# VH-VL binders against Phosphoglycolate phosphatase, part 38

Target 1, 238 residues: Phosphoglycolate phosphatase, of Staphylothermus marinus (a3dnn7)
Amino acid sequence: MIRLAAFDIDGTLTINRSSTVLCLEAIDALRKLEKNGVIVVLVSSNALPVVVGLKKYIGLSGPAIGETGALIYYGEEEIVATTKYSAKQAYLDVLEKYNEYVYGSWQNMFRLHDYALKIRKQYLSKDNEIYSLIKEYVENKYPYIKVGYSGYAIHLTPKDTGKGKALKQIMEKHGIRREETMGVGDSIMDWEFIKETKIKVAVANADPELRRKADIVTTKPSGYGVVEIVEKILDKPP
Short names: E, the ipSAE of ESMFold2; O, the ipSAE of OpenDDE; V2, 0.75 times the mean of E and O plus 0.25 times the DockQ between their complexes.

## First folded at step 16 (VH-VL; framework fv_felzartamab)

Design e5 (from d4 with heavy chain S103R; at its last look DockQ between E and O 0.01; V2 from the best seeds 0.00; counts 0 for: pae E 16.7 > 2, placed apart)
Fold by ESMFold2, look of step 16:
Structure e5 (fold): chain C 238 residues (1-238), chain A 119 residues (1-119), chain B 107 residues (1-107)
Amino acid sequence: as target 1 above (238 residues)
Amino acid sequence: QVQLVESGGGLVQPGGSLRLSCAASGFTFDDYYMNWVRQAPGKGLEWVSEISFSGSFTYYADSVKGRFTISRDNSKNTLYLQMNSLRAEDTAVYYCAREYWNRYAFDYWGQGTLVTVSS
Amino acid sequence: DIELTQPPSVSVAPGQTARISCSGDALDKEYAYWYQQKPGQAPVLVIYEDSERPSGIPERFSGSNSGNTATLTISGTQAEDEADYYCQSADDSGTYVFGGGTKLTVL
């Protein structure tokens, strides 16, 4: 029996990996999980209000994970940080020093712990070089901060947190064992939380590295793959 | 031995309705997504619709969306296509096709049933 | 909207090699699948996932996919190979698309 299912948002619940448009069929699938008593957890690097807003409007009662695991929303009276550190000072430092190459994400004004940088369009051909430069600078100067790059945004995140730590905290709070869980994503960055689940799922258009690690790779991409896996687990309970 | 047998085709006037059936045997029906694919006389193949294992999720080509409804009855090992508001361009042989997820292939097809829409 | 383009016809002598092409943007990210259809019959899957043969398909059938073009190759073509051939893949929305078909004539 699956009691908890965790889903990444961007590239997983969307129509593809390059759009923020939700796959409505995937949303219906999540609501079917909810109706069947499965705790559905959205797991994202987005600012917490973005994740919580989405979860509420689609009718999910489970917790939400934002800021790459740094914040868990259990309810309006219970928002929990998983770290005492913030990347805010490192982020401001990078903006001052590397303003030629990067600018801040609009979501940063709603963040507390994890901060995102966008590489300016004229430098996207050198994006890995820019990422490496910023990573070296930040990790040397701010040893409590890790730097990641999704191919879309550079994230500065406290080292002592992550999507996996947040998901484990939720499991412990709800008395849910690993064998009762499923994780679904599209990026190797999602392995952090997927590895903590029993049923490890990658959508068809996921990063090759994630597809190699997953137990199940769907035949359809992104949200359409979510439809496939949700139907399978609801029709063939453990 | 896997078999898919379509039925329910025939002559119908524009605006009319028709219900196609596909009887499945020789395999565990509810382990497979099922599809309808059509072929106008002398023309190529056109995908029409897909239905998930339990029937909880359905997909349609734009050309039939809102007019056709795919369904299945796993207790009877039968796939259905309800065709409403039929048009002349719906004239085709309709094939029932089995799809195994993780393979993304139509590995078994029925013989087809002819639907003719004309006045 | 993604389409798959095939030549309308290909002719080969018995024993020669036939090549049927299928071009489309989907093919650089998605697998190609090939179906054989003889007159009055349903299609039969002959190649899946670009280059794999289902059990029972002769070794003379092979497939490849490079860039945005998939190719079905029939070496040592036999009279029984005379048929229409369709390629298939997915479109941008994760649904299915077929090529227009190629009539293979063995003379």
Scores: ipSAE 0.000, ipTM 0.416, lowest interface PAE 16.7, mean pLDDT 89
Fold by OpenDDE, look of step 16:
Structure e5 (fold): chain C 238 residues (1-238), chain A 119 residues (1-119), chain B 107 residues (1-107)
Amino acid sequence: as target 1 above (238 residues)
Amino acid sequence: QVQLVESGGGLVQPGGSLRLSCAASGFTFDDYYMNWVRQAPGKGLEWVSEISFSGSFTYYADSVKGRFTISRDNSKNTLYLQMNSLRAEDTAVYYCAREYWNRYAFDYWGQGTLVTVSS
Amino acid sequence: DIELTQPPSVSVAPGQTARISCSGDALDKEYAYWYQQKPGQAPVLVIYEDSERPSGIPERFSGSNSGNTATLTISGTQAEDEADYYCQSADDSGTYVFGGGTKLTVL
């Protein structure tokens, strides 16, 4: 029986991967899970206030993961950092060196550990090259930082944390075993937490690599895929 | 500096018991999953057991399930492996290994302790 | 249970490129990890998540994964690279599995 379900936000709970508009049907699906006793965890690389705000307005009571796993929200009186490091200096260095290609996310003003970079519009066709360039620079200069690319943003994250670690901590806190969990996402960056779950799900329009790795690929994209998998789980509990 | 030091190995008869210890230092012990990996003489590596941050969850290879018990004392930065009903095929160097940033890799290993099961 | 298969041995001349393969169905879904072990020593992680290199590992070490086969590549192989190499992955339950190991001989 599934006792915990973790969901990515961007591209997963939205109507598609090119929109930040929430799929309302997906939101309803998450509420249904919670009503059925499943702990719903939102997992995101976004700043924690964004994730927690979303969680609250959605009406979910479960924990939330922000900053690519660096922060866990268990409640108003319990926020836990899963790292002792910050990528702030690395972020500043990247801005200084590669400002031509990238700019900082507005959310960085509200970030503590993980920092996000956006690729400028005129260079989006070369996003992989730019990512590779920044990755090489940062990881060579800062051995405690890892660089990832979600397709939405380049993330500089301390190596001693991640979405997977954060989810593991939540699972342990709640006494939920790996076998009792489901993970859903759209990006290869989601694999880190999805791989820690029993039921590994990629939405239909997820990265090809994530779809290959997943146990289940939904037939519908993004939030509509979430609806699909939630209905499946509720109808036929594993 | 991260260090893992195994102890408790030795000679034991089949059916006997042995308890291994691994003393950890140089890092925040309860921030990592810990593992035991063994290597029979002249053979390859075999994962034995894993334990979660606080010890709430334990996992075992089928070959040792029901006979071995992994545990940890985070206040002492120590990992344990209680081995019961030992068999000749359990003869191996037993390594204590830290999971690499909790990503299914082992980045630090002890030098191992030899367990010999023989009549 | 997943199984990973490695060649028992690989030989290479100094300065040449060594390639060690690791095959298994699980590698289609899960990352490959590589360890170097020299005689009388504990294993050392040299590659994680298919192609990532830990700090301190020489750049001549690289990894790739295509289909159900992961490959450890050592460019410009040196005498000191002579060792046993093990691939590792995990099954869908998160339990670890090692390949049988490959003895790399530098001629």
Scores: ipSAE 0.856, ipTM 0.924, lowest interface PAE 0.6, mean pLDDT 95
ESMFold2 (binder alone), look of step 16: mean pLDDT 92; pTM 0.943

Design e6 (from d4 with heavy chain K65E, light chain G94S; at its last look DockQ between E and O 0.71; V2 from the best seeds 0.00; counts 0 for: pae E 4.9 > 2)
Fold by OpenDDE, look of step 16:
Structure e6 (fold): chain C 238 residues (1-238), chain A 119 residues (1-119), chain B 107 residues (1-107)
Amino acid sequence: as target 1 above (238 residues)
Amino acid sequence: QVQLVESGGGLVQPGGSLRLSCAASGFTFDDYYMNWVRQAPGKGLEWVSEISFSGSFTYYADSVEGRFTISRDNSKNTLYLQMNSLRAEDTAVYYCAREYWNSYAFDYWGQGTLVTVSS
Amino acid sequence: DIELTQPPSVSVAPGQTARISCSGDALDKEYAYWYQQKPGQAPVLVIYEDSERPSGIPERFSGSNSGNTATLTISGTQAEDEADYYCQSADDSSTYVFGGGTKLTVL
């Protein structure tokens, strides 16, 4: 049986991958999971306050992962850092060198470990090239930083943390084995935590690589896919 | 510098028992999953067992399930492998290996300790 | 049971490109990992997650994955690259699997 379900936020709980509007049906689905005794974990590269805020107003009681795994929120009195490093300096260097192509996320002023860069609109058609350029620069200069691209933002993250590590720590804290878990996402960056779960799910409009790797690909996109998989799990528990 | 040093290997008779140790240093031990991987003489690599951060979860290859027990003492930065009911086919160099972050890669290995099961 | 299949041996002349394949159903979904092992030594991770290089690994080492086949490529192969190479992956049951290994000979 599934005892824990982890969900990405952007593109997964939203109505589509181009919107930040929450799929209300998906929110209801998460509430149903929790009501049925499943620990629901929100996993995001967003700043922790954004993730915790969302969790709170959704009405979920489970832990939350922010900053690409660098921070775990277990409660108001228990926030855990999973890294001892920060990508702040790397972020500043990238801004100095590549500000023509990218700009900093507004959330960076609320970030401690993981920092996000946005690609300017006029260069979105060359996003992969820009990502590759920044990745090479940062990872060569900062051996303790890894660079990822979600399709939404470029993330500079300490190597000693990640969404997978954070989820594994949560699982261990709650005494939940890998075999008792489900992970849902839309980005290849989500594979990091999804692969640590038993039921690996990609929404219909997920990155091709994630869809290829997943055990289940939903027929509906984003939040509607979440509804689909939650209903499936609740109707026929594995 | 990350270091893993295995010990406890030796000659044992079939049906016997042996306990391996792996002393870790140069990193935060309880921040990593740890593994045992073995290599029979002149053969390839075979994963044996995995243990989670605090030791709450353990996994075993089918070939050793029920006979081997992986454990760890994080206060001593030490990984263990209790091997019972040893068989000739368990003869191998046993490596302790650290699992890389967010991956299934083994990024650091000890030099291994030889276990020989023979009558 | 998942299996990974490697050629038992590959030979290249110095300066040539060596390619070692690893095939298995697990590679359709899970990443490939590669290890170099020289005689009397422990394995060394040379590629993780199909194509990522750990720090300290020469750039001449690269990895790719297409379908159910992963490939380790060594461009400009040097004498010191002579070794056994193992691919590795994992399945959903938390089981790790290694290929049979490939002996790379630099002629």
Scores: ipSAE 0.894, ipTM 0.941, lowest interface PAE 0.5, mean pLDDT 95
Fold by ESMFold2, look of step 16:
Structure e6 (fold): chain C 238 residues (1-238), chain A 119 residues (1-119), chain B 107 residues (1-107)
Amino acid sequence: as target 1 above (238 residues)
Amino acid sequence: QVQLVESGGGLVQPGGSLRLSCAASGFTFDDYYMNWVRQAPGKGLEWVSEISFSGSFTYYADSVEGRFTISRDNSKNTLYLQMNSLRAEDTAVYYCAREYWNSYAFDYWGQGTLVTVSS
Amino acid sequence: DIELTQPPSVSVAPGQTARISCSGDALDKEYAYWYQQKPGQAPVLVIYEDSERPSGIPERFSGSNSGNTATLTISGTQAEDEADYYCQSADDSSTYVFGGGTKLTVL
């Protein structure tokens, strides 16, 4: 029996991988999971208020993971950090030094631990070079900070946290065994939390490597794939 | 500085019991899954057991399930292995190992403690 | 239950490239992990998730995984690399398995 289902947001619950528009059918599917007593967890690199706002207006009672795993919202206004460190100082340093190439995500006003930088449009053709430069600078100067790049944003994140660690902490707190879980995503970067679940799901338009590692690849993309897998789980629970 | 120090090994007769301890320092102990891995003299590595952050979940190799019990005391930063119904084939050096956060790698190991089961 | 098979020994001349294989059905979907163990010492992680090097591991260590076979490669092998090498993997139920080990001799 599935007792917990974890979902990435962008590219998974949206209409496709290039839009932030939610797939309304996927939202209805999440509500069906909720109605059937499944703990639904949204797992995201977004600032926590974005994730919590979304979960609340969807009507989900389960925890929410924001800031790439650094923060967990446990409902009832309880927020728990999974790290003692913050990338804030490193982020401010990068902004001062590399302002020609990057600017801060608007969400950083609401972040505590993980900070995002966006590469200015005119430099996107050199994005890997800029990422490598910032990674070398930050990781040499701030030993507790790692630098990642999603192709959308450069994230400065404490080394001692991640989406997988946060999901495992939620599972521990709720007494949910791995065998009772499902994880759904669209990016190889989601593997770090999906690998911690029993039923590993990639949507049809997911990264090829994620599709290779998944137990189930849906036939429909993004949010429409979420509808597909939720219907299978609720009609034929393990 | 991460340190793992095993203790409690020794000589025991078949059918006997022994309790191993692993003292952890230099990291936030309750943020990590912990493992026991053993190595019989002149032999390879064999995974023995895993325990979750608070001890709510435990996992065992088939060879030890029902006989060994992994536990932890997060207030003392200590991992334990209770070994009951010991057999000659349990003779090994027992290592305490830390599991890396987002990977199934064992990134830090103790020096090990020797358990000898002989008639 | 999963099984990982390694050659019992590999010999290499100093400065040459050593390759240690690890075969098992689990490796088609699961990552391989590699450990170095010198005599009288605890194992040390040298490769994780098929090809990633932990901080402090020399660049001459690399790894790959293709189909059911993972390979640890040591380029420019040095005398200090003489050790036992173990591969490891996990299955979906949090069960871990080690290969039988490969003794690398640098002659």
Scores: ipSAE 0.352, ipTM 0.759, lowest interface PAE 4.9, mean pLDDT 91
ESMFold2 (binder alone), look of step 16: mean pLDDT 92; pTM 0.945

Design e7 (from d4 with heavy chain W101F; at its last look DockQ between E and O 0.01; V2 from the best seeds 0.00; counts 0 for: pae E 17.1 > 2, placed apart)
Fold by OpenDDE, look of step 16:
Structure e7 (fold): chain C 238 residues (1-238), chain A 119 residues (1-119), chain B 107 residues (1-107)
Amino acid sequence: as target 1 above (238 residues)
Amino acid sequence: QVQLVESGGGLVQPGGSLRLSCAASGFTFDDYYMNWVRQAPGKGLEWVSEISFSGSFTYYADSVKGRFTISRDNSKNTLYLQMNSLRAEDTAVYYCAREYFNSYAFDYWGQGTLVTVSS
Amino acid sequence: DIELTQPPSVSVAPGQTARISCSGDALDKEYAYWYQQKPGQAPVLVIYEDSERPSGIPERFSGSNSGNTATLTISGTQAEDEADYYCQSADDSGTYVFGGGTKLTVL
């Protein structure tokens, strides 16, 4: 029986991977999970206020993960940092050196640990090259920072944290074992937390590598895939 | 500097018991999953057991399930492996290993402690 | 049970490129991890998540994964690289599995 389900946000709960518009059917599906006693966890690289805001207005009561796992929201009086470090300086250095190719996310004003860079439109066709360049620079200069690329943004994250660690902490806090969990995502970066769950799910339009690794690939994309997998899970006997 | 130091190994008869310890230092102990990995003489590596941050969850290889118990005392930065009903095939160097964040990698290992099960 | 298969031994001349393969179904879905072990010593992580190098590991060490086969590559192999190398992965339940190990000999 699934007791906890973790979901990525961007590209997973949205209508597609090119839109930030929420799939309303997916939102309903998440609410349905909670009504059935499943702890729903939103997992995101976004700033924590964005994730918590979304969680709140969606009507979910479970914990939320922001800043690529660096922060966990358990409630108004309980926010936990899973790292002691910040990528802020690394972020500033990248801006100074590579501002031709990238710019800072507006959310960085509200970030503490994980910082996000966006690739400028004229260079999107070379996103992998730019990512590689920044990754090499940052990881060489800052050994305690890891660099990831979600397809949406380049993330500079302390190495001692991540989506996987954050989810594991949540699981332990709630006394939920790996075998009782499901993870859903669209990016290979989501594998970090998805791999810590029993039922590993990739939506239909997920990264090829994530689809390859997942136990289940939905037939429908993004939020519609979420609806599909939620219905499937709820139809199974407890 | 991260250090893991195993102790408690020795000679024991089949059916006997032994308790291994791993003293951790140089890092925040309760921030990591910890593992035991063993290596029989002249053989390869075999995962034995894993324990979560606070010890709430434990996992075991089928070969040791029901006989071995992994535990930890975070106040003492110490990992334990209680080994009961020991068999000859349990003879090995036992390593404590730290699990790297967000991965299944063991990024730090102790020097190991030798357990010999023989009549 | 999942299994990872490695060649028992690989030989390379100094300065040449050594390649050690690791094959298994688990590698189709899970990352490969590589360890170096010298005689009388504990294993040392040299590659994690298929191709990532831990801090302190020389750049001549690299890893790749294609399908169900992971490969550890040591370019410009040095005498000090002579050791046993183990690949490792995990199954869907989180059970860790090691390959049988490969003895790398530098001629």
Scores: ipSAE 0.908, ipTM 0.950, lowest interface PAE 0.5, mean pLDDT 95
Fold by ESMFold2, look of step 16:
Structure e7 (fold): chain C 238 residues (1-238), chain A 119 residues (1-119), chain B 107 residues (1-107)
Amino acid sequence: as target 1 above (238 residues)
Amino acid sequence: QVQLVESGGGLVQPGGSLRLSCAASGFTFDDYYMNWVRQAPGKGLEWVSEISFSGSFTYYADSVKGRFTISRDNSKNTLYLQMNSLRAEDTAVYYCAREYFNSYAFDYWGQGTLVTVSS
Amino acid sequence: DIELTQPPSVSVAPGQTARISCSGDALDKEYAYWYQQKPGQAPVLVIYEDSERPSGIPERFSGSNSGNTATLTISGTQAEDEADYYCQSADDSGTYVFGGGTKLTVL
């Protein structure tokens, strides 16, 4: 029996991996999970107000994970940090040193622990090289910070937290066993939380490495893949 | 009262096409997987195809893959089977069947429509 | 590639117990379902999930599944029970199969 389903937002609930436009059919699928008593958890690197706002307007009662796992919203304005560290100083340092290549995400003014950098359009063809430079610089100078990149933004995140740690805390708080869970995403960065679930799902247009690790790869991309897997779960209850 | 009424059967030559319809009433059509099951004259039952609530998932017996297409129109409470490249071995009574609560049981069946493929 | 094997026919005297078997590898993990089909009629579900009776099916119909074999049992068999009986199962790949059918004759 699936009691908890965790979903990434960008690239998973959207119409594709390059847009922030929600797939409305996927939103309807999440509401069907909610209606059937499944705890739906949105798992995101976005600032917590973005994730919480989205969950509330969709009509989901489950917790929300923001800032790459550093913050959990439990749905009654109980906000829990999963780390004592912040990437703020590393972020400001990178802005000073690498301002030619990157700029700060607008969401950073609403963040506490995880900070995001955007690669300027003129350098997107060399995004992996820029990511590697920033990763080497930050991880050497700030050993308590890890640097990740999913193709959307470069995230500076405290090493002692992540999407997987946050999801495990939610599962323990709600008495949910791993055997009762599903995780869905599009990026190798999502493996961290997906690996903590029993049913591991990658959407059709997910990173190749995530697709290789998943139990199920949908036949449709992004939000349309979410519709596919939700119908499968509800059509054949585990 | 649950009712399933098939139509569209008839005589067709090999290589021809035929479209079957199944009109559903007496239940919330959108809440059920729907199926086609056929029975050749004097023979047993053979599952043909299944379609999910929204139509996003379709399944076919190997004997009909690539030739038959199941579909549904939930606004009209109607199930369809498009049969192309028909063969003599497709001759059968075709039943529309409701799948009970996604539990693999076919709890209501129509009375069937006969398809005859004859050269 | 699920296969369900049924005897082609079973004969029983009125009032006696009829047993119709259905064998297949899938039945150790999957439920068996049973359908009655009278001449010129659509099939009717008589047993689902190995042993459950739908509303309106007489108590004389029962079912079991042990290992790779499901059994439909009709106690106190009546003339109206004369029909073809099909077992059915599904695998976890979304494939459904019916057994070849068993003609029950009441004599």
Scores: ipSAE 0.000, ipTM 0.407, lowest interface PAE 17.1, mean pLDDT 89
ESMFold2 (binder alone), look of step 16: mean pLDDT 92; pTM 0.946

